# VH-VL binders against Cap-specific mRNA (nucleoside-2'-O-)-methyltransferase 1, part 12

Target 1, 225 residues: Cap-specific mRNA (nucleoside-2'-O-)-methyltransferase 1, of Dictyostelium discoideum (Social amoeba) (q54wr1r214to438)
Amino acid sequence: IFINRAAVKMANIDKLADLLTPIIPVPGKPRDFIYFGDVCAGPGGFTEYVYWKKTRGGKIKGEEGLDLDDVVKGFGFTIKGQCDWNVEKFSKQIPIHNFVKEYGLDDTGNILKSENIRDFSSKVFYNTNGFGLQLFLADGGINTDGKESLQELMLQQLILCQILTMFETIGRGGNFVCKIFDTFTPFTIGLLYLVYQHFQSFSIVKPFTSRPLNSERYIICKNFL
Short names: E, the ipSAE of ESMFold2; O, the ipSAE of OpenDDE; V2, 0.75 times the mean of E and O plus 0.25 times the DockQ between their complexes.

## First folded at step 5 (VH-VL; framework fv_temelimab)

Design a25 (from t4 with heavy chain L104R; at its last look DockQ between E and O 0.18; V2 from the best seeds 0.00; counts 0 for: pae E 7.7 > 2, placed apart)
Fold by ESMFold2, look of step 6:
Structure a25 (fold): chain C 225 residues (1-225), chain A 123 residues (1-123), chain B 106 residues (1-106)
Amino acid sequence: as target 1 above (225 residues)
Amino acid sequence: QVQLVQSGAEVKKPGSSVKVSCKASGGTFSDYAMHWVRQAPGQGLEWIGAIIPDFGTAAYNQKFKGRATITADKSTSTAYMELSSLRSEDTAVYYCAREGYSYRDSYYGMDVWGQGTLVTVSS
Amino acid sequence: QIQLTQSPSSLSASVGDRVTITCSASSSISYMYWYQQKPGKAPKAWIYAASSLQSGVPSRFSGSGSGTDYTLTISSLQPEDFATYYCQQSYSTPLTFGGGTKVEIK
């Protein structure tokens, strides 16, 4: 029932890696509560999965009147406009009213702009009372398979900006999932090594729901140190 | 499902310009590459260029770079291709064609095509 | 610029025949893409990434190859398969098509 292939892909990654149980609980929240960030993810497949999972397919809405702010809260950052967040396509059963849509300082949603990264980061900092995110999701990028020469440096820049945003917002014990591609520059390899050094575990996965010719991989990093 | 509808056939004199439109409906527009491909009568397919509306920039076949201008209007989900300094050899059917997946995915071919716009250049 | 050379430029075949079309690139590429076009119609994406069939393409079609040499094969030709087939690369700009192979009724 998910809005697109990204939600199914996230479900399979989560089955593999158990991303939604926080290692370090958020002070003042129930044990299983998480803040999460979802970057470059329009129209919202990863966010749809996270809310679906944490609300038990929306069933929590009918139980005990439990506040969504005690279950999950997400901060989204994606290109503004037609490829924007499309939460209205989500199942009506999935409560998502506390999801925060951010577009950065210049209101474009362009993660390639450092001012937008800083604006997003400051809003996450204030809205999490400095605790940060327990899950950071980044499914952005241009896959160059079949078109290798067009946007090589843009891919490097996109991955850099997603990793910078993660470091600015992730909390201790947080988990990080980021799309990468088979084609690496020495710079990108260095970035991944830096990420590797800051997490208890680091793995690279090709989800079985990815199309066969797709060079996409995901890094899965658990427990930010 | 996404559909591409192009502007109607045109007859032009040598030295003039033509601007062909391609309106997308039924799906997202701004993060998909839109290509322009032409076919002269009885001939094969020739790539002119492409645009990804989110990035606002176009790539061109060098053969056309001095004469072709490819743009997109995200508010109307419409791509445009303008070809200037027309010659008789520019007589062709001009197609817009969209990739089936966004720029964030691999190339899976141009799987959605407009109906084509015949441009005839004659004196 | 990567040139694609298709062979043959045309062929004549009967319903039920096996048909093979080749496409050679002037330098190595990652994948080949194939399109079917009928007269008066826009091309249709047919095979992507050398060997993967687009949605709705009959299983009698297959693609193979790597590097510079690629092949489209129709195992048992059907009446609806009479068309012109184009190969296409998108490894480097400009994107280029082969000259086409017209498959005609014998």
Scores: ipSAE 0.014, ipTM 0.483, lowest interface PAE 7.7, mean pLDDT 83
Fold by ESMFold2-Fast, scan of step 5:
Structure a25 (fold): chain C 225 residues (1-225), chain A 123 residues (1-123), chain B 106 residues (1-106)
Amino acid sequence: as target 1 above (225 residues)
Amino acid sequence: QVQLVQSGAEVKKPGSSVKVSCKASGGTFSDYAMHWVRQAPGQGLEWIGAIIPDFGTAAYNQKFKGRATITADKSTSTAYMELSSLRSEDTAVYYCAREGYSYRDSYYGMDVWGQGTLVTVSS
Amino acid sequence: QIQLTQSPSSLSASVGDRVTITCSASSSISYMYWYQQKPGKAPKAWIYAASSLQSGVPSRFSGSGSGTDYTLTISSLQPEDFATYYCQQSYSTPLTFGGGTKVEIK
């Protein structure tokens, strides 16, 4: 059982697209090992799903000779504070001790600041020996609890910053999942076209668990060129 | 402590344009949206628009769309509101006000206001 | 556009009185914001997110409400409280303000 609806959405998307098996294996790691990033995704539903699936629901702990660093390693980036990572609520059977939480240069987790994107990207580069990520997950949205007027200002920039962070950290053959909304702006269309040009396949999907009139969609991009 | 300091009063002729500035002192300019609100003599408050300086994206009240242009210069921590094709009914005090856009700060609303700039449109 | 209707538009009260002003939105919203404005001065942020007091706002002030109906209450009016109070919504663009409630001394 996952801690939030994002984990259920990711399970449905991954079943369709097989996102957790790398096209290009990580040097020095077993065939199915991945580095992954999870940005704007507190309290951590995507991260919970990835660790759950890669560790076979925690059963990997019982397999002789396998440690977590041979299975999966994630890098998370989210706003520090109330919507920060809540790993204590993850299933206790899911090993997640090698997950790295990053908050950027100013320690705020604000992805809208270029300094924080650079800091996160540098740490990913260092920790992957320059190989980069095999999966980049961006489930960023605007928490508009009474502040929907900010949504118009923030959505385009949030999508831009998530895409820029992905470009800075993704490795060749990596897969990308990003939440989008029905904005219909030239800016957003231009960003999606830029992403389209850099992946072997590009799809727009509505998760099975989304309500009929919900504007929430995901782009699923496979095999970074 | 954060203060918003606005440019001085302006007297303009109908058909001209006015550009009002709002300089933030102290605090982090990049963490806030900057709003522009006006108040005609003896009347209530009317929202013109807002910008998030870090994004360069501005949103406008449809009433002012095409006449108002809101910009920001991060290097000087200054936001601007330019209003063109001025009419006598544009005579008002124009205020800038900041609003946190981060998850933790968005709940505070427009928490700090400038002192206001009186713009008088007369022939 | 969400319209905010404040009632009353003005009231006269004495020091120590309980004062209640209301703000009704034309459609449901999550939060309401309140500002205090004295003559010749800029508005001051007073109450945010329907019920939270801004730093420095006396505890005699309170805010409440949900959906379409919101209220600002002063439990025991003091001389420094005589001002015009405006409600404001950020739920939908354009941001809108109520017409204001002028609280005058008797």
Scores: ipSAE 0.277, ipTM 0.679, lowest interface PAE 3.3, mean pLDDT 83
Fold by OpenDDE, look of step 6:
Structure a25 (fold): chain C 225 residues (1-225), chain A 123 residues (1-123), chain B 106 residues (1-106)
Amino acid sequence: as target 1 above (225 residues)
Amino acid sequence: QVQLVQSGAEVKKPGSSVKVSCKASGGTFSDYAMHWVRQAPGQGLEWIGAIIPDFGTAAYNQKFKGRATITADKSTSTAYMELSSLRSEDTAVYYCAREGYSYRDSYYGMDVWGQGTLVTVSS
Amino acid sequence: QIQLTQSPSSLSASVGDRVTITCSASSSISYMYWYQQKPGKAPKAWIYAASSLQSGVPSRFSGSGSGTDYTLTISSLQPEDFATYYCQQSYSTPLTFGGGTKVEIK
């Protein structure tokens, strides 16, 4: 069904947490409509799943005649390069024409730049009429092959910036998913604690679709306070 | 060209402490981890620990836990390794080694090394 | 901790010889790193990610391996290659080095 392998992970996470049902509906939109952000997640497996799920595998074009803008709208923010969005490779039946790719002020997609985060935030709120995101997905990673022991340390900046971006874009009642790894450092623990304080629920999960041997896990936070 | 310049040789008494510095020049200090590795005379290499200067978070070899403290000052692009309760067995050349990591780029390992600092512990 | 065992600990070779150094890990790792060290000098990064040469490393060097067994090879030994080579793993803490292989002139 999915071209991107990461889509299966998102499917698993959604099954566990029911992330695509908005807690607070957007005024002027259908009850089930969602704004979502997908950060550091090129080529877009998570986005592929979200659009697939919300459009019922593309059936929206036929049976219900709903406008895609009344079903789902995504904002992507990932670094340019080899892992940039590959929307054209998504399942062809999935309508995704309203997915917006953002690359920040410098057009690099580098989330490590504060000006890019601010730019992304501004654009999100502008395009959501101040509502913010109902779902924030952060699936960032770097190549730590051969350096697995230092993975947590090396990924601290990325995780921090993803969390900051989340805080800058998420709307009240929004849900947050973030890829993390080991949580042994006070820094990482501190970040998780901070996030914990701002959501109604907080969970850490290891999707069955994740590689068993890696430290990859996801924090799932629901209902931004 | 990026280079790491370490502080000079130290002679210490058993039970004392030593603090070795490692200053980076010719490049950025951010987006790099700084490792500390030592080499006893005629022996191999032993990893002490590492720090991410941007966050001040460090990892240690358990062998040195409680005795080794690794810190960094971003304003001066300098990393430090302090070893307390020195023993004769701590006599070694201590190296700092930079390991680059990037959101976009591959890892190259410890690609830049300091010149080493000889620490001699003798009564 | 992961123990890295290099073989041989030392070898004597002549210029032009093919030299092979092995590094065996006590458990499976993803990649191996290699360093070259000359007497009185700091180690130099030589091979990263098991098989990639650092900048400035001659093409006569190569790295290979997976799992527990890794190899550094010099296809034709040159005078400047006489040194001690260390393998290193970053798979698990603590980071560890092999015991080193001293390549000496015959």
Scores: ipSAE 0.258, ipTM 0.711, lowest interface PAE 1.8, mean pLDDT 92
ESMFold2 (binder alone), look of step 6: mean pLDDT 90; pTM 0.934

Design a27 (from t4 with heavy chain D105S S106G)
Fold by ESMFold2-Fast, scan of step 5:
Structure a27 (fold): chain C 225 residues (1-225), chain A 123 residues (1-123), chain B 106 residues (1-106)
Amino acid sequence: as target 1 above (225 residues)
Amino acid sequence: QVQLVQSGAEVKKPGSSVKVSCKASGGTFSDYAMHWVRQAPGQGLEWIGAIIPDFGTAAYNQKFKGRATITADKSTSTAYMELSSLRSEDTAVYYCAREGYSYLSGYYGMDVWGQGTLVTVSS
Amino acid sequence: QIQLTQSPSSLSASVGDRVTITCSASSSISYMYWYQQKPGKAPKAWIYAASSLQSGVPSRFSGSGSGTDYTLTISSLQPEDFATYYCQQSYSTPLTFGGGTKVEIK
């Protein structure tokens, strides 16, 4: 079904947590419509999965008279260039023409910059008529195998910036998925506790398709308070 | 082009402290880690620590932790390294060096270096 | 701490020679960095991520390796290449450098 390993991973997470059926419907939209965000996520596997599922594998074709804006709309944020969105490689039957690619104020896609987070957040609120996102996906980061690493500091900041972007864009009742690793510092624990306090449910899972030796995990948070 | 300009040479007595500055001209500290590396006369390179100004966080070589303090001021594009409780063995050229990073690609190596600051510790 | 061992510590070579410098890490790492230093000067970044040349580095230079073993090669040594070369890892703190390899004119 999916060419992208990230799409298969998201399918497994969604099967466990039922993330695409938000508890609060978007005003002025059909009951099952969602706005979603996908950050640090080029080439776009999570985005491919969401559009595939919401369009019923392409059976609902926006290009052929169905208004895709009544089914699903995504906002993506990722580094511009070689790790950029690869929507042209998505399954050809999946309509995705309303997906919005954002690169922040400086046009780099660098989420580590607060001005880029603010720019993305402003555009999301404008485009959602102030309602915000029903699903926020954050798949950023490199796995660090070293016990103490300069990469660990970069990963901590990446997790912080993804969480801050989520807080600035998520709507009430929204669901959140974020990649984390088993290297828990006091900083990371504090961030996870802050997230825990703002959702009705909080789970940490290892997707079935994640490699056995990989320290990669996902937090799955349902119903933003 | 961006340059790193360091403060001038210093002669210090044992037990004192030294604070070396490193100013980036023509650029911002954003997207860079600032490293401090020393080289004793005729010896190799030794990493002291680094600060990532965008994170507000510094990392240290355990050998220098407790004696070295690395700070940065983004408004003036200046990094600092203070080393306390100086001994004759601390006599070295101290370099600052910047390193670009990306969470997707990791670290790009220390691509711009300051001219070095000679610190001599003698009684 | 990850120790980096460079070999040889020095070598003598002639213009046009192929030069190989090795760097071995005490534990497996991802990527290696290489720096060129000439007497009285600050080091210059030369190779990053094991095999990527820094801007302005001549194509006669190459880097390779994975795990614990990494190599810097100069395919046809030129007069401006005589310098000391250092490997460096950033996989784990503290960041460490190899002892250096001095490439001398024969």
Scores: ipSAE 0.019, ipTM 0.574, lowest interface PAE 8.2, mean pLDDT 82

Design a29 (from t4 with heavy chain G100A)
Fold by ESMFold2-Fast, scan of step 5:
Structure a29 (fold): chain C 225 residues (1-225), chain A 123 residues (1-123), chain B 106 residues (1-106)
Amino acid sequence: as target 1 above (225 residues)
Amino acid sequence: QVQLVQSGAEVKKPGSSVKVSCKASGGTFSDYAMHWVRQAPGQGLEWIGAIIPDFGTAAYNQKFKGRATITADKSTSTAYMELSSLRSEDTAVYYCAREAYSYLDSYYGMDVWGQGTLVTVSS
Amino acid sequence: QIQLTQSPSSLSASVGDRVTITCSASSSISYMYWYQQKPGKAPKAWIYAASSLQSGVPSRFSGSGSGTDYTLTISSLQPEDFATYYCQQSYSTPLTFGGGTKVEIK
């Protein structure tokens, strides 16, 4: 049972796209092992789902020859403070002790700062021996309370920064999920076309857990070229 | 105590362009959106547009369709508003104003304003 | 676009009076912002997020409201409070201001 809506949303997306099965195995790891990244996603719903699914709800913890480092390893990047990772609220049955929380060069977790993107990307590179991520999750939103105009100013940059972080960290054959909003600015269209060109498959979906009139969509991209 | 310091008054002919600057003194544009607002003599306030200097993303009031261009130079902490195809109706005091932003916390208003730049359009 | 209608457009009041200015939005919004402007000066930020006072604003000022109707109140008018007050919304582009309420000495 998941604690927040983001975990349920990720479960629905994964059911549709089978995102957690690697095309290219990580050298030195079992075939089903994945490295994954989760940006702008505090308190951690997507991360909770991935660990739950890969550890089979914690059952893998007791199996001979299988420790967590042979199953899954995640790298998280989110704002430090009130909307930070809430790992203590995850199911205690789900082992997550190898999950790495990153907050960037200035220790704020602000993905809108290029220095923080570079710091996060460098740490992913070193921790994956240059192999990169097999799954990149970007569920970033902007404060929906009260300021649509300021939100519009930040939205394009937020999407850009999430996509740039993905390009810097994703490995060949990796899968990408990113929240977008139903807008048709030339910038957004161009950015999505750039993403489209770098994956074998590209889909835009509206999760059924979203409200019928909500503008929220996700791009689901499989097999990074 | 940050101040926004704007360029001096300008007199322009109809059909020309004007470019007004706004420099942060005693602070930076980091973590702020910069707004441009005008006020015609004896009239109220009218929003022209805004930019987030850290990103270069700008938004505009449709009334200024293709005439207004808002830019920023983060290295000099200076924002600019250029208005082209000037008409006599564009005579106004032009203000810059900053607004703090975060993708998690956007409830703040325009907390610091520049002194204003009078632009007069006359032949 | 969201239109903001301020009422009244002007008022005359005496020192010590309670003054109420209203701002009505054409569509439901979250929060309202208020600015004080004196003749020949730039607007000064006064109230943000409907009810929060900007630093340095005297406690005799208050803001309230939600949805379409917002209010700025001065509990006991002082000589330095004579100015034009503007409401402003950031809920939707374009950002819009009310027409202003001029508070004048009786």
Scores: ipSAE 0.185, ipTM 0.653, lowest interface PAE 4.6, mean pLDDT 83

Design a3 (from t4 with heavy chain A50V)
Fold by ESMFold2-Fast, scan of step 5:
Structure a3 (fold): chain C 225 residues (1-225), chain A 123 residues (1-123), chain B 106 residues (1-106)
Amino acid sequence: as target 1 above (225 residues)
Amino acid sequence: QVQLVQSGAEVKKPGSSVKVSCKASGGTFSDYAMHWVRQAPGQGLEWIGVIIPDFGTAAYNQKFKGRATITADKSTSTAYMELSSLRSEDTAVYYCAREGYSYLDSYYGMDVWGQGTLVTVSS
Amino acid sequence: QIQLTQSPSSLSASVGDRVTITCSASSSISYMYWYQQKPGKAPKAWIYAASSLQSGVPSRFSGSGSGTDYTLTISSLQPEDFATYYCQQSYSTPLTFGGGTKVEIK
């Protein structure tokens, strides 16, 4: 069903936390509708999972005749190129035509630039009539090749930028999922504490499908205050 | 395309501090890390540290941690390296050098270097 | 810290000769970087990511290697190639350079 391991990871995370049911309904939309954001997540595994689950595996199209805009709407932000969105690889049964791909002010998709964060955030709030997102997903990583020595600085900045983008777009009662690595630097701890203070619940989880030796973890934050 | 222009030679007494500047001319600091490297007379190259001006974050060679401070002013496209508690062993030519980085792919070396600043520490 | 050992420390060769400079790392790394420095001048970026030539570097230069052993080769030495060549690693902090190889043309 899922072409991407990230979709399977998201399914495991959602099973633990029930992230796709909004605690505060979106005005003017059916009760179960959500706006969601997916940043640094190309080729789109998390996005594929969300659309799959909200459309009941595509059954919404055949059975209920509902407009997709009354079911779910996602906003994606990822770098252009090899890790760009690959929607052609998604299950053909999943309707995804209202998904919006954004690449920021400079059209690169680089979330490390503040002007790109602001451009993405402005478009999200315009398209949600200022209500904001009910789910924010951040699955970003860094490839430094032979520049592993810069990796710590770039990774810390990536996590900061993902969190800042979340703060600018998330709505009250929204849920947040963010990939982190098992690094307990003062900077990372400070960022996690800031996030902790803004949600009703905060947990750190290693998905069941992650390799045992992998340092990959996710923070799962419920109900933005 | 871009040229890095450094401040002029300095003569300092032991125990003092020196601050060397490096200005990008004909380009910006966007998408670049700025390194500082020194070379003592007749010796090889030694890395001091790096700053990513877009983030304001810096990393240092432990040998210089506590004595070296690297900063950058994006509005003037100028990076600085300040070295305190100078010793005669700090006599060297100090170079700034830029390194490109990108969010997903970064494997380029220090592709543009400043002309160097001679710092002499003597009594 | 990762130590880089360059050999030879110096060499003299004739125009047209093939020149090989080696750089050995004390532990495995992903890539090696090479810089050319002429007397009284700043280093110039020469080779990045082990084997990619910087813009403007003549095709007679090449780089190769992986793991702990890397090589810079000049297939046919020219007078303008007189310089000291340094290898450098970015795999771990502190970034380190080799001791340099001085190439002298007889």
Scores: ipSAE 0.210, ipTM 0.662, lowest interface PAE 4.1, mean pLDDT 83

Design a30 (from t4 with heavy chain G100P)
Fold by ESMFold2-Fast, scan of step 5:
Order: structure tokens, then sequence, then C-alpha cells
Structure a30 (fold): chain C 225 residues (1-225), chain A 123 residues (1-123), chain B 106 residues (1-106)
């Protein structure tokens, strides 16, 4: 498991949808600045890609002397421990010192707990002066040590909790990327239709870098209404 | 100490439905799945399905899909298993059993079991 | 669906004997779980994750195995150990149990 694999996947998605250029600029920031969230995302491949792209591979600070806080700022939410953020695996040229790691009210990073969602959302609200996120990334999966029974029970709830966290934190004009599995239950279809209603555009994509037999797909939603 | 207490024995006619309850006490209703397992007289154990009470998400053994419905009421710490279109072959002791889980340490089995509920299906 | 085959189906043993029960899965799995059941009683969790004893299980019990083959061993059988033992997998749905091994006194 390499952090760069998820970064390559995100790069492929971004090339199709231009996700890092939000329609509404953040008040008090340069026009190309974004706040973004990355949930269930340890060890941090999507976060690595966003910082790499927005800093132009680390060149931005050297050019025109721009502070990182005027370029990009991310908020991460992931399980604390072995699958936690692995910044040592990031490219040494990518500045990420303003990235905020959150673990929720109980300090576990468990997104399935509503109190942890509320804690993360409150901190995002505070740190964005109420404006919210221009990009929300959700690459969550279930590692149950080979237990398919628990995976079946948890996948629908994981998708729900990621979407709820997005609704609590996303700003007007924001973009949303969420991993989905081939789980076409009435509940999941209804949930995706709710998401569809709140964005100007909605697409389902299989990243080029996904294995041919892997059923992994992403919804790409542009311009939160 | 976590304890699971099930509803009492029932006698049902073929074609009817039965709903068995399982109330958890002493523990939390979070971070575990509740399983339903049955045992016909003199036979082995057969898995019916499971629910995570905090989520309401349920999974079923295909053999029982369409007849079994597993639900949970988090406010009362009670899980339910309803089985419809009963046949004589459904005569069994029905058990609820708790399986703890976490994202990092999901290696536990069904560590606490209810006392069982005898369901007899006869005319 | 994964089938679990236990052997033997039953055995007769004396107090102090070493007892070995096997469970074979139809495909490779990560963990095996064992339950003890006495007549008229609910099953009790006995061994989890192939080799870890549940709280209160005597140290004379042990579990081992990986892949498709798993074993429960009792190093020195005691009177309270006479019961039926079931293996169980949670690797794939539906969850399945072995047919059980009845340990009887003779």
Amino acid sequence: as target 1 above (225 residues)
Amino acid sequence: QVQLVQSGAEVKKPGSSVKVSCKASGGTFSDYAMHWVRQAPGQGLEWIGAIIPDFGTAAYNQKFKGRATITADKSTSTAYMELSSLRSEDTAVYYCAREPYSYLDSYYGMDVWGQGTLVTVSS
Amino acid sequence: QIQLTQSPSSLSASVGDRVTITCSASSSISYMYWYQQKPGKAPKAWIYAASSLQSGVPSRFSGSGSGTDYTLTISSLQPEDFATYYCQQSYSTPLTFGGGTKVEIK
C-alpha cells in the first residue's frame, strides 16, 4: 500500500472534471485558493495530490513568495493508528505544514459516530469562517481482516456518513468526489439521488488506474447548489 | 458484564409469523453486530443473518432472504428477528449473539449469546 | 459459500486424555472460531481468531491452524469439558458452522 497510488487515481479523476477550480472564490483569499476536506483518507494519497497540484509541485512558495495559507488548506479525518496519515511518504517537495488532521470528539477518527461528524464539521466551520469547503473527498473503505459479513453491514453506513459529513461542511459551488461500490440497494440509490439533486452535475466514473476486475467507482459532483 | 435476554417460547401454526426479541443489558449498543442463529432439535447451528444496531444495516443468509427480517431499536437496546411463512422445518431454538468489531481489531467472534427461544411450528 | 467439515463427528474419551478436533474449510480463510455447547444450553464462545482463548476458558484448551485447516486441542480432558464443539467462519457470507464434534465420556 503506497500513498502515491491514490494520488495517481485522484489525478486521473481531476483531469476529467477540473475539480480544483471552484466557481465561487473564498472571501479574503486569492481566486484560486481552496479549502478542502479528505475523509476516511489515511494514509493521504488524495491529500498529497491536492497539495502537489495547488502548489505546482512545491514551486509556488519560491515564485512570488506566496504563503501556503493563500494557496490551499486541507482538513483530514481518518482512523487514528496504523492506517493514519503517512506524511513521510509524501514527496519532500510538497509543502503541507498547514494541513489539519482531525480525529473527532472521541479521538478515534471513527466517521460512523455522529458526535465525531459534528465535531469535525464544527472545526471546519470555525476554520473556514463559516464559508465551508470547495472540495470534499471521500475515499473510504472497510478493512475487516477478510470479514465480508462485516463489510456488507458497514459499507452502506460508511457511504451515508461520508455524504452526511460532506453536506455539513461543503460550501456553495463546492465539488464532491466519493468512492462507491457496486451496491445498488434501494437505500443507496435513494442516497445517490439525494446527492444528485444538490449538485449542478453528477457523473459516475471508473478511474483508468483501477484494476480491470475491481468494481470500484467514483461519483463526481460539481457545483453544490 | 454484557447479557442478552430473549423473549419466551412460542408455538405457531404453519403459514404464520413469529417475532423474537433480544435485549442487551450492561453493555453498549455501539461497535458490535447482533447475529441470529438457529438450531433444530438434535442438529447443528445455522446462521440466519445479522444487523449492526447503530446503523440499522442488515445482512441475510440467502436461504432466509424474503422470509426473515432483522431489526433493532437502539433506544431500548433490543434486536428483533421476524420469520414469516413458517413451516414445520422452522421448529428450532433461535439464538441472538453479539460480535464486537472495530476498524482496526475486527477479529472477534460471537462472544455473548442469548439463552435461546424455542419456536415450535405445528398444526 | 464456505463449507466447514469437522472430524470426528463424535468421540469417546476418558478424563486426562488428549483430545484433538479438526475443522477443514472448503477455501482458504483468515480466522476460525470455536464454540462449546452443553445439552440444553446456548453455545459459549471458546476460541477466537484461530488461537486466542475467550476469557474464562481453561489453559488446557488451545487452537491452531491457518488457511484451510484448523484444530482445537484439549491437553488433559476434564469432566466439565464433555460437550459438543463447533467451528465457525466469518470470512465470507453466509457465515457457516461445522457439523459439530460431540465429546462423550466412556
Scores: ipSAE 0.142, ipTM 0.624, lowest interface PAE 5.1, mean pLDDT 83

